# Designs tried in a protein design chat: miniprotein binders against q9k998. Part 11

Target 1, 230 residues: q9k998
Amino acid sequence: MAKEPLIRVLLIEDDPMVQEVNRMFVEKLSGFTIVGTTATGEEGMVKTRELQPDLILLDIFMPKQDGLSFIKQIREQYIDVDIIAVTAANDTKTIKTLLRYGVMDYLVKPFTFERLKAALTQYEEMFRKMQKEAELSQDSLDEMIKQKQAQANMDDLPKGLHAHTLQQVIERLEELDEPKSAEEIGRDVGLARVTVRRYLNYLESVGQVEMDLTYGSIGRPIQTYKLKQG
Below, E stands for the ipSAE of ESMFold2; O stands for the ipSAE of OpenDDE; V2 stands for 0.75 times the mean of E and O plus 0.25 times the DockQ between their complexes.

## First folded at step 3 (miniprotein)

Design C3a (at its last look DockQ between E and O 0.44; V2 from the best seeds 0.00; counts 0 for: pTM E .794 < .8)
Fold by OpenDDE base, look of step 3:
Formats: structure tokens, sequence, C-alpha cells
Structure C3a (fold): chain B 230 residues (1-230), chain A 85 residues (1-85)
């Protein structure tokens, strides 16, 4: 059986440490190869044209160029590339804009390896399906759309997240009158801050939680979390 | 802050070690389990150091926090994979 060609990935991330971690995460997956990396959207446009990647993992909060403007430019030029967006913001306006620009998925920073693996695995499934089928049936399209929506359902918890623990975190969040830190929520549910933060980041990534930065009296920004009121 | 720079350098070193361990783990090297446990402890220490350094540049602290959390997530995954294999 001819080995299916690896999906060609371009990484666009301004932070060299985050870029390296993203590289490590992608390289852990067998279906992908990184064909380039850039620190700016401008260089990203050059490399996209040069390398013709299948997929871009894009930080939308780059200092020099708004990642939304990058996506817009890609689409205006009719460049056939898929984009997974990486975002520090989970605001509904940004998410709606990303969805309108036809991103494949969005990952909230910090994302887990398992969350990236889920995104890339679903992308690969779609990518391979589209390579094999010259024409997609309505049923095939519905399945692809449902898979994008099903990531919002609790059934596809990233590995290492447990449904029972997720439920405990959600129940605690439902009781909150005001946004709380991961540390506070962790104390309330009997979990370490880091553990709770993984669940909170997941819930944020699926649009169920809103993260806000509260500046305490000592000038340290504290991430606080609350359920998005539907 | 010199402290945040040092912390960033240490986090980078741990990321490089994690890459090496991940490669060993893929090859089924039994030493990778022990090395991964040591790395997990080292990341916990870095997290504590970062928690103390949070009086520095908030943006830099946040980026370092993201990197630590991402690295920890890969360690957790690898540990689970190695224990279940």
Amino acid sequence: as target 1 above (230 residues)
Amino acid sequence: SPELKELADRIKELAEKLREIADKAKEGDPEAIEELDELAKAIELLQRLLDRAREGDPEKVQRLQWVIEMLQSLIDYLEKEMKNG
C-alpha cells in the first residue's frame, strides 16, 4: 500500500519557545510534517506561496500582524490552504470572525497536546476523505460538519481529561457568581491548579468558559474563569 | 528581568530534553520512563519558580506559563502512553 503523503504544515508563531513546543507536538503525530516555520505573518505569506503547505497552524495574536488580517489576505488571494488558528482570546467576536474566515479549528492558548492531537486527527480524517473522494455526498458533508460540531460535545474529551472531573469543574463554575481563578476553583473541587486549568482551557476551547484577565491590587494579572451564559 | 531570562533558558532546556525523551519513548526505551519522571519533577520546580517571578513582565510571565503548561501536557500524555503500553 503506497504510504499516504504526509500533511505539510507551516507554523506561524512569533514566540520561538511556543513555536518549538508546537513543532514537538506536531512531530509526535505520524501523519504530519513541518515544512517551515515563520515568526511573522508577512514571512508567513512568503512561505505559504513558496512551500504551498496543506495546513497552517497560525497564531492570530502576533505583535506585527493581526492573524485575522493574515487569514483574510490568504482568502482574498484564493490560496488553497487550510488554517487552524491558535488564539489567546476566547471572545465570541474573534471566534465568530475565525469561523467566517473558514478556519478548520481554533485552539486557545495554552492548549494541550491532546487538544492539538484531536484537532489534527480530525483534520487528517477530513483531508484524507477529500483526497479520496472527487465528489462529496450530502451525507459525507454532514458527517464532516458534525465532526466539527461534535468536538463541542463532552464525548470527545481530550485524553487525560475525565468526564467526571469535567462535570465537577462545570458544576463548580455553574455556582459562581463572579469569575474565579484556576487556583480558587481547584481548591473548591480538590484539584491542583494545573489540573483544573487543563479542564478550564478545554472548556474555553469549546466555548463553554470565558477567561478574563483581572488585575489584582499587586499588578499581577490573574486569569479568571466563568461559564459563558448561553 | 534576569530571573525571567534564566527561567526561560531553563524551560528551553527542558523542552529539548522532552524532545529527546519523546523520541526514546517512541523507540520503546525503558529508560525513557525514568527520564520522563525526572523531567516532570523539573517542570514542577520551574512552575514554582515562575509563580515566584510573577512580579516581572506580565506578558513574559504569561508566555512562560503557557510553555510550561504545554510541556506538562505532553509529559502527561507520554506517561499515560507508556503506562498503558
Scores: ipSAE 0.503, ipTM 0.801, lowest interface PAE 0.7, mean pLDDT 81
Fold by ESMFold2, look of step 3:
Structure C3a (fold): chain B 230 residues (1-230), chain A 85 residues (1-85)
Amino acid sequence: as target 1 above (230 residues)
Amino acid sequence: SPELKELADRIKELAEKLREIADKAKEGDPEAIEELDELAKAIELLQRLLDRAREGDPEKVQRLQWVIEMLQSLIDYLEKEMKNG
């Protein structure tokens, strides 16, 4: 039910009637919002820095500054924005230059609504996939950091503690339904009470285990241990 | 050319009306179907008037032709979507 963030679009087109049609076409498509419109490449550069759009729909054939110069500046300045180019000419040289500058698509005027819809739909699919891949990469990095943290804990054990035994104690703690005493944990993993208590004290000292006092059927409290949930 | 300026003004008015109709279609307004039929007839008239305009800046004529064709493509799309919807 939550709606995905809108893709922010800047329109750069010198002809006001064509610009109005471009606006109408883009507004018909869900997933996009127009954050600005400009009539020149110079104003387009200013607006790109000001508004930081995700996508620019750029007319290549502008009278005072051609759109190829605009794309060149964007790429040379490493501005992170995607471009779909619009051209009035079916010129192979122009198309090759656009592809060299890495535009996402190019449209030849006049283009149909269906052609623009296809280009923007393809772009949105890619945009959302890259966004998801970035999230997955962050999760993968987070898992790698957790693995390194666990390895550091195992490699820097105090005198008298062994990594394999510590792992057994941790595994038993992960299986617990409720906090247990050192005696109970020791019986479960086959370790003497005093031995398992040393491991539990270490785990408490590094913040992985919480010790609590539990009042049982007999009057004095018993020290019990569980994993710290964070 | 004053004739081309009048055509441009009429095309702008039609584009604005089409924008309103597209919004009505999103809301499921049944009035949008009838209004779309009216716009389809209006754009056909503007196309015929542009075809008869023989004087004026060739670049302006071509740009008006582009806009008419692009608007017609959206009208055609909306007619298909609403008839099939």
Scores: ipSAE 0.568, ipTM 0.835, lowest interface PAE 1.3, mean pLDDT 80
ESMFold2 (binder alone), look of step 3: mean pLDDT 76; pTM 0.681

## First folded at step 4 (miniprotein)

Design G1
Amino acid sequence: SDELKQLADAIRELIQALKDIAEAARNGDPEAIQKLKRLAWVIKMLASLLKYAQEGDPEEIQELAKAIDLLARLLERIADEAESGNPDAIEQLKQIAEMLRKIADTLKQMSEK
ESMFold2 (binder alone), alone request of step 4: mean pLDDT 67; pTM 0.602

Design G2
Amino acid sequence: TPEVIDEIQELAKAIDLLARLLERAEKGDPEKVKRLAWVIQMLASLIKYLAQEAKSGDPEAIKRLKELADALKEIAEILRDAENGDPEAVQKLADMIKQLAEAIKKLAEKMDS
ESMFold2 (binder alone), alone request of step 4: mean pLDDT 67; pTM 0.607

Design G3
Amino acid sequence: SDELKQLADAIRELIQALKDIAEAARNGDPEAIQKLKRLAWVIKMLASLLKYAQEGDPEEIQELAKAIDLLARALERIADEAESGNPDAIEQLKQIAEMLRKIADTLKQMSEK
ESMFold2 (binder alone), alone request of step 4: mean pLDDT 68; pTM 0.622

Design G4
Amino acid sequence: TPEVIDEIQELAKAIDLLARKLERAEKGDPEKVKRLAWVIQMLASLIKYLAQEAKSGDPEAIKRLKELADALKEIAEILRDAENGDPEAVQKLADMIKQLAEAIKKLAEKMDS
ESMFold2 (binder alone), alone request of step 4: mean pLDDT 70; pTM 0.665

Design T1
Amino acid sequence: SPELKELADRIKELIEKLREIADKAKEGDPEAIEKLKRLAWVIKMLASLLKYAREGDPEEVQELEKAIELLERLIDRLEKEMKNG
ESMFold2 (binder alone), alone request of step 4: mean pLDDT 64; pTM 0.459

Design T2
Amino acid sequence: SPELKELIDRIKELIEKLREIADKAKEGDPEAIEKLKRLAWVIKMLASLLKYAREGDPEEVQELEKAIELLERAIDRLEKEMKNG
ESMFold2 (binder alone), alone request of step 4: mean pLDDT 68; pTM 0.551

Design U1
Amino acid sequence: SPELAEKIKRLAWVIKMLISLIKYAKEGDPEEVQELEKAIELLERLIDRLEKEAENGDPEAIEALRQLKDILRQIKDALEQMKEEN
ESMFold2 (binder alone), alone request of step 4: mean pLDDT 68; pTM 0.551

Design U2 (at its last look DockQ between E and O 0.28; V2 from the best seeds 0.00; counts 0 for: pae E 3.4 > 1.5, pTM E .795 < .8)
Fold by OpenDDE base, look of step 5:
Structure U2 (fold): chain B 230 residues (1-230), chain A 86 residues (1-86)
Amino acid sequence: as target 1 above (230 residues)
Amino acid sequence: SPELAEKIKRLAWVIKMLISLIKYAKEGDPEEVQELEKAIELLERAIDRLEKEAENGDPEAIEALRQLKDILRQIKDALEQMKEEN
């Protein structure tokens, strides 16, 4: 079987530590390869032209550069590249602008490896589908659009999460006076730690849960979770 | 300083992100563990730099950085344990 070509990724991130972690995240996924990294959008533009990546992971919250301007420039130049936006900004105006510029996904910092993996996996599925299919059926288009829109509609639970289980986790979190570990929450709701953690990670990703790090008795960092008090 | 606070915040984010990666680390890949250890060392150095910047009078920043350093130490210990179990 001909090895499917790896998706070529350019990282644009001004923070070298964030860039490194993002590199580590992407390299953990077998479908992707990082072809370059830049600390600025100006350099990013040069590298985009030079390397012709399939995908850019773009930090739009660079202190010195408006990542929106970068995306605009990419689109104005008709450069065929997909963009996943990474940012600390979660304001509706920025998000709407990003969506208008046709970003594939939008990741709020700090994001988990799981969240990036989900974004990249969905992107890969789309990317591979478009490579294999010269023509897309309406259903295929709808799935692709829904994947783009479902990222906009926070109401759709990620695949493998169930609303009833989410509700149980939320209800338990609402009863917490103090942040608890996924293991403790899991015991309380009768779920495996790994299962509860998926729900907690989701809730964190949507800004409903705050994760803190506490120290267990053996000095191991324990992630504890609590609802964000609006 | 607001700048220092922002740097600390970013470090905390990176550490959080790194922790998320470690959770998905396959037990037994020495290369992955080594890469994670290198990342931790880089973060420790970053904290040390910020601690020096904070020594000029931000006790809250110093405490925050200490906490982050403790977290990194614990992560490092966990990675070492993963090496011993393989």
Scores: ipSAE 0.527, ipTM 0.809, lowest interface PAE 0.8, mean pLDDT 83
Fold by ESMFold2, look of step 5:
Structure U2 (fold): chain B 230 residues (1-230), chain A 86 residues (1-86)
Amino acid sequence: as target 1 above (230 residues)
Amino acid sequence: SPELAEKIKRLAWVIKMLISLIKYAKEGDPEEVQELEKAIELLERAIDRLEKEAENGDPEAIEALRQLKDILRQIKDALEQMKEEN
């Protein structure tokens, strides 16, 4: 059975005792692995580029390094990494600054294992959801490319579509001055809306037809279709 | 000393988190026990360092560190018992 890849975490924490215990906590959670630990933001920047982690668990308040400066550098350099901030401050100004820099969550010290587990579990759910959505988008693009290659042989129509009827729909689309709905096209060629929709969806999938959303005076969207320009 | 008091509070927090780790740990896993023993050693060294810092007349810090030492001893005994039951 295929297993989901582990979420790769970089831990940036200057206190060795806190660093070790937090490492052990993260390692106990299924779905996560620590790929590095650092004691300073400078080392953290180097390790972020070297290890390319998915997530950084960052202590904002460090005596030798300003964690806010680290986040600013990450964002200014357009490094694509998620950050969960750990802070000693619970004031509105600090929290608003963290949110402006786009941290995924923040933990106020001292926190419990349950709080850390909740933050990481919530992050994992979001991470997996976004990963699945990206994979579906890739698959949809790949299918579109394969369907364009199949367009070269119109005799290989999908089951349920007929060449004569397809020609009627294509000829009507060629006559249009403006985009029309499936209902309007169906009335013109003597076909039910659902039947015409099947042909229009096929033509769109092979790149011959373009769909657009048109909003009428009452604001309800209507799908309209036209031949795609070459 | 306020600085020493903050270090001791942080130590207490870490020890509390370690107790949570032990409760979450799977029984009889030797690798987990070894990791916990390493963490205890780090905490023992940290207590020793803070005791030296407290020797200069901070009796509340000395008492707090003594209490943390006792808690850590109890944790160490619990881990020893887990190893023997395997």
Scores: ipSAE 0.317, ipTM 0.751, lowest interface PAE 3.4, mean pLDDT 78
ESMFold2 (binder alone), alone request of step 4: mean pLDDT 77; pTM 0.703
ESMFold2 (binder alone), look of step 5: mean pLDDT 77; pTM 0.703

Design V1
Amino acid sequence: SPELKKLKDIIERLKELLEEIKDAAKEGDPEAIEELDELEKAIELLERLLDRAREGDPEKVQRLAWVIKMLISLIKYLAKEMKNG
ESMFold2 (binder alone), alone request of step 4: mean pLDDT 70; pTM 0.572

Design V2
Amino acid sequence: SPELKKLKDIIERLKELLEEIKDAAKEGDPEAIEELDELEKAIELLERALDRAREGDPEKVQRLAWVIKMLISLIKYLAKEMKNG
ESMFold2 (binder alone), alone request of step 4: mean pLDDT 71; pTM 0.593

Design W1
Amino acid sequence: TPEVEDQINELEKAIDLLERLLQRAEKGDPEKVKRLAWVIQMLISLIKYLAQEAKSGDPEAIKRLEELANKLKEIAERLRDMVQSN
ESMFold2 (binder alone), alone request of step 4: mean pLDDT 70; pTM 0.588

Design W2
Amino acid sequence: TPEVEDQINELEKAIDLLERLLQRAEKGDPEKVKRLAWVIIMLASLIKYLAQEAKSGDPEAIKRLEELANKLKEIAERLRDMVQSN
ESMFold2 (binder alone), alone request of step 4: mean pLDDT 78; pTM 0.739

Design W3 (at its last look DockQ between E and O 0.72; V2 from the best seeds 0.00; counts 0 for: pTM E .789 < .8)
Fold by ESMFold2, look of step 5:
Structure W3 (fold): chain B 230 residues (1-230), chain A 86 residues (1-86)
Amino acid sequence: as target 1 above (230 residues)
Amino acid sequence: TPEVEDEINELEKAIDLLERKLQRAEKGDPEKVKRLAWVIQMLISLIKYLAQEAKSGDPEAIKRLEELANKLKEIAERLRDMVQSN
């Protein structure tokens, strides 16, 4: 049996002592390796492109560039990286903003080792599932290569989006009778909500998908998506 | 194991650095005090985890972890004294 590849982690934290503790926490867990550390979001953007990490542990409240701006830049530039946010704030507005930007989890400082272990263990489980799905999708890739010869824009995908996954999301959207949330679409295609949201964000940015707020009987409005009409 | 020894060595270095930062701290800076308190709490959680892993099967590791916990207790008391001297 081949060993599972290590999940490559970038740490972004301005306080050297907190950064050292974060390093010690992550290095205690098998399955992960730290490929870099930075003290600012600006250096974090450079290192993300340079190192191509799988996961960023990001401190939201840094003096020189806040982490929300960092996440927005990552998403706007279609950089395929997962983010676990670390925050000093436990306010509803900040948390909802982080979830809207598709972070995998959020941790409130100070956090225990057990809390970080739980977050990273859950992330590793999802990471391994997604990796296996990519390996098992060879037939789906073959079908998409046929469609690529007829539909050439698949080769123009931003780095970090995968053509077979995009096609799955598009096919599900084509089947919809009504707009659906990223969570509902993800459930239907077997993808995590945050993964599906990456593809929906891309499709919205290129004008193929329309996002609306839907007011239901339960809780707050939810974001729903459908293919944009001509 | 060598991995546990390395972890305890790194923990010791972090606690030594924390103590040096406390010695230079100014009591009138609530953000510095808050961050030192965060680090203490996070390091205590790691010591607790490592002690549970050792489970009496590694008495030298447990002894070192107890020494480090005592050091963190002293640092925490000094931090509280700094705040209370306001």
Scores: ipSAE 0.576, ipTM 0.830, lowest interface PAE 1.4, mean pLDDT 79
Fold by OpenDDE base, look of step 5:
Structure W3 (fold): chain B 230 residues (1-230), chain A 86 residues (1-86)
Amino acid sequence: as target 1 above (230 residues)
Amino acid sequence: TPEVEDEINELEKAIDLLERKLQRAEKGDPEKVKRLAWVIQMLISLIKYLAQEAKSGDPEAIKRLEELANKLKEIAERLRDMVQSN
């Protein structure tokens, strides 16, 4: 069996000791590899472009750069990267802003290894599902969605989905004249493709979104999404 | 296992680095002290995890991890004493 590619992680942390501990934590997880580390958001932006990580573990409270500004820049540049935020702050305003920028998880310092492992394991499960889904037929996708429907009690959003982000995705879908890819929708709402696809898959699972496969000029089918006209 | 030994060796290096940083911590940087305290807590959490995983077969690894956890506790006490003396 071809060994699944490791999830490529960039660490952005100003404290070299905290960075080292974060490195040690991530390296204990077999699904991940650290492709780089930075002490600043500016260097982080450079390395994000250069290394094209799948995931950034980002300290939000770096002395020289607001991690919120970093996330904003990542999103404004339509960089397809997921972010797990690490922070000392627990203020509702910062948390709400992070959630709006589509962070995958939010870790309060000091966090335990178990807490990071839980965050990264959930991320990996999502990442691997989406990687597999990109290669799946429509029928296989429909089956996977149906299985998610059977587990989703209607009232609770799946773990890692946020109502406000869901609403942003819905609002964007309502404005669509034609089906769009998760990448296009992600650009429009300032979210990573992977993040948007989670919301789209949820909406599909609850019967609010319809997915179509479009065959573009580049040989891989692209999944496009639209609201189901009720 | 060789993997567990490598992990313990990395922890030892990290703890040694932490001790060196603590020694260099100037009296009066509360933010640095706070960060060092976080690092200690984080490393303890990793050690606890590794010790739980090792319970199935390597008593020597468990002993080494316990020693490292005790060392971190001592470092944490020294750090607390430094804060209280300021």
Scores: ipSAE 0.635, ipTM 0.853, lowest interface PAE 0.7, mean pLDDT 83
ESMFold2 (binder alone), alone request of step 4: mean pLDDT 77; pTM 0.715
ESMFold2 (binder alone), look of step 5: mean pLDDT 77; pTM 0.716

Design W4
Amino acid sequence: TPEVEDQINELEKAIDLLERLLQRAEKGDPEKVKRLAWVIQMLISLIKYLAQEAKSGDPEAIKRLEELLNKLKEIIERLRDMVQSN
ESMFold2 (binder alone), alone request of step 4: mean pLDDT 68; pTM 0.555

Design W5
Amino acid sequence: TPELEDQINELEKAIDLLERLIQRAEKGDPEKVKRLAWVIQMLISLIKYLAQEAKSGDPEAIKRLEELANKLKEIAERLRDLVQSN
ESMFold2 (binder alone), alone request of step 4: mean pLDDT 76; pTM 0.693

Design X1
Amino acid sequence: SPELADEIKELARELREILEELKEAKNGDPEAVKELADKIRELIERLKELAEKAKNGDPRLAWVIKMLASLIKYLAKELEEMIKQS
ESMFold2 (binder alone), alone request of step 4: mean pLDDT 73; pTM 0.633

Design Y1
Amino acid sequence: SPELEDEIKELADEIKELARELRDALKGDPEAVKELADKIRELIERLKELAEKAKNGDPEAIKKLQRLAWVIKMLASLIKYLEKEN
ESMFold2 (binder alone), alone request of step 4: mean pLDDT 78; pTM 0.710

Design Y2
Amino acid sequence: SPELEDEIKELADEIKELARELRDAEKGDPEAVKELADKIRELIERLKELAEKAKNGDPEAIKKLQRLAWVIKMLASLIKYLEKEN
ESMFold2 (binder alone), alone request of step 4: mean pLDDT 79; pTM 0.743

Design Y3
Amino acid sequence: SPELEDEIKELADEIKELARELRDALKGDPEAVKELADKIRELIERLKELLEKAKNGDPEAIKKLQRLAWVIKMLISLIKYLEKEN
ESMFold2 (binder alone), alone request of step 4: mean pLDDT 79; pTM 0.736

Design Y4
Amino acid sequence: SPELEDEIKELADEIKELARELRDALKGDPEAVKELADKIRELIERLKELAEKAKNGDPEAIKKLQRLAWVIIMLASLIKYLEKEN
ESMFold2 (binder alone), alone request of step 4: mean pLDDT 80; pTM 0.746

Design Y5
Amino acid sequence: SPELEDEIKELADEIKELARELRDALKGDPEAVKELADKIREFIERLKELAEKAKNGDPEAIKKLQRLAWVIKMLASLIKYLEKEN
ESMFold2 (binder alone), alone request of step 4: mean pLDDT 78; pTM 0.717

Design Y6
Amino acid sequence: SPELEDEIKELADEIKELARELRDALKNPDDPEAVKELADKIRELIERLKELAEKAKNGDPEAIKKLQRLAWVIKMLASLIKYLEKEN
ESMFold2 (binder alone), alone request of step 4: mean pLDDT 84; pTM 0.809

Design Y7
Amino acid sequence: SPELEDEIKELADEIKELARELRDALKGDPEAVKELADKIRELIERLKELAEKAKNPDDPEAIKKLQRLAWVIKMLASLIKYLEKEN
ESMFold2 (binder alone), alone request of step 4: mean pLDDT 80; pTM 0.753

Design Y8
Amino acid sequence: SPELEDEIKELADIIKELARALRDALKGDPEAVKELADLIRELIEALKELAEKAKNGDPEAIKKLQRLAWVIKMLASLIKYLEKEN
ESMFold2 (binder alone), alone request of step 4: mean pLDDT 70; pTM 0.528

Design Z1
Amino acid sequence: SPELKELADRIKELAEKLREIADKAKEGDPEAIEELDELAEEIQELIRELKRARKGDPEKVQRLAWVIKMLASLIKYLEKEMKNG
ESMFold2 (binder alone), alone request of step 4: mean pLDDT 77; pTM 0.693

Design Z4
Amino acid sequence: SPELKELADRIKELAQKLREILDKAKEGDPEAIEELDELAEAIEELIRLLKRARKGDPEKVQRLAWVIKMLASLIKYLEKEMKNG
ESMFold2 (binder alone), alone request of step 4: mean pLDDT 65; pTM 0.453

## First folded at step 5 (miniprotein)

Design R1 (at its last look DockQ between E and O 0.47; V2 from the best seeds 0.58)
Fold by OpenDDE base, look of step 5:
Structure R1 (fold): chain B 230 residues (1-230), chain A 90 residues (1-90)
Amino acid sequence: as target 1 above (230 residues)
Amino acid sequence: SDQIEQDVRDLAQEIREMAKDLRQAMQNPDDPETIRDLVERIQELISRLRDLAQRARQNPDDPEAVRQMQRLAWVIIMLASLIRYLQRDS
């Protein structure tokens, strides 16, 4: 089997120590290779044209160039590159702007290895799917869009929710043929009912999960959960 | 002020050294002792950073030291996450 080509990553980060950690994180993943690093958006533009990376991991708060301006320039030039944004900001205005520029994901500093791994794994799944399929079905497109939206929602997680756990809950919900209780979902993913319920309540609050009340024989309402069919 | 700045520089150097050691450990996944050492080292660095941050808050006149400490805190948090991941995968 021909080894699938590694995804070519350009790192744009002004902090050399953060850049090194990002390098270490990416290098831990087998599907990726770092083809270059830059400390500025200007150099980033040069290297993007030169190296033609598949993916840019971009710090949007570089001192010399606003990363939003960098993304804008990339899009205005019709450069075929995907961008995962790294940000210190969690303001809705910045996030909305990033989404409008078609970033694949955004990571709030400081991010964990697990959070980057989740972002890059989902990116790789999409990348490989698009590489293999000349045409995408509506379902395939919906999955890709849902992944992008799920990624975007992971950074706005309420305190004490974790992106990796959210993903596990979502993945389990995607496999459900019927609505299940938080207890059942918790057993399936190896989490406490109370923990899973927090994630389910979050997903309900963002409109991704539908909650139903099933009354058992003993008159206790059981909350059951399923993904909303878009 | 000067002592805090020096302590920040020293801490930054130790973090860089730890990151280097972590990179080496990642190339040799069969060394659980090294991972344990890294866990201990990072906890020490976190403690030192906290102490340094407390001292800096008592001397508010060094905004640069505060920014550097915040930077170091981010790096430590990120490195700690990778170490924890490696520890679970071992």
Scores: ipSAE 0.642, ipTM 0.858, lowest interface PAE 0.6, mean pLDDT 83
Fold by ESMFold2, look of step 5:
Structure R1 (fold): chain B 230 residues (1-230), chain A 90 residues (1-90)
Amino acid sequence: as target 1 above (230 residues)
Amino acid sequence: SDQIEQDVRDLAQEIREMAKDLRQAMQNPDDPETIRDLVERIQELISRLRDLAQRARQNPDDPEAVRQMQRLAWVIIMLASLIRYLQRDS
């Protein structure tokens, strides 16, 4: 009797290898089915109308049309579809714009399977709650609003890392004009060098930070870190 | 630069082949030896990517190769996370 329909997902992603990985991530999760994939925003608009998906996993940075323009068109045409955004950029301007357009969540490339699993699991919970109730109550509406206002979900962090601390490290990195060492960053945010290195290693592993070797006056290499600016 | 670009293309092809094998393994999840093989292969690809990135920084005349390697790094990190998840799930 508990026959719940699958959540229908459209993937919009221009990089064929990233598209295939996103497919594998979604296919690993029960409750979801991929109804189409496209490489451009223009094709995405056509497929959205044809397939009427419940959810779009949208790459913001596509060659033919940026994803912000796609979201604007969806909202202007009153197409009732939820969007989880994928972006290469993690700057404050991009994030503010995505939140203003009402995306359900946003993921910064590269993201782990656990991060996508967390985002989709949270979305599914909301989707099923709305489906269960014939009439939205204030409590159900409040939960939906909380979900739409959610920031990047850091619940899939490696053991021993905390989301608030990670955000502090990210914010300090955003302030830098030049790469800095883990010790220098640690002094600025009040963390020991070893602790900051754990956060920096994580950020490098997910592609938000790059490490360079900087040579001192005697040629001794010093590891320095900065946010990837593009 | 021509050597780096060819090495980037070779790495991209091997990543695509591993992704295909990973997808096959997900459809037949009862084979822990296949997951172990994927773990070893992804570690080798990570090492090769790091070597290419180091060489590319010494030859900054080819920004397109650097951008291509950055995209490959994204894919490798994402694939590695799924492989680690499958390994811990088993």
Scores: ipSAE 0.586, ipTM 0.846, lowest interface PAE 1.5, mean pLDDT 79
ESMFold2 (binder alone), look of step 5: mean pLDDT 78; pTM 0.727

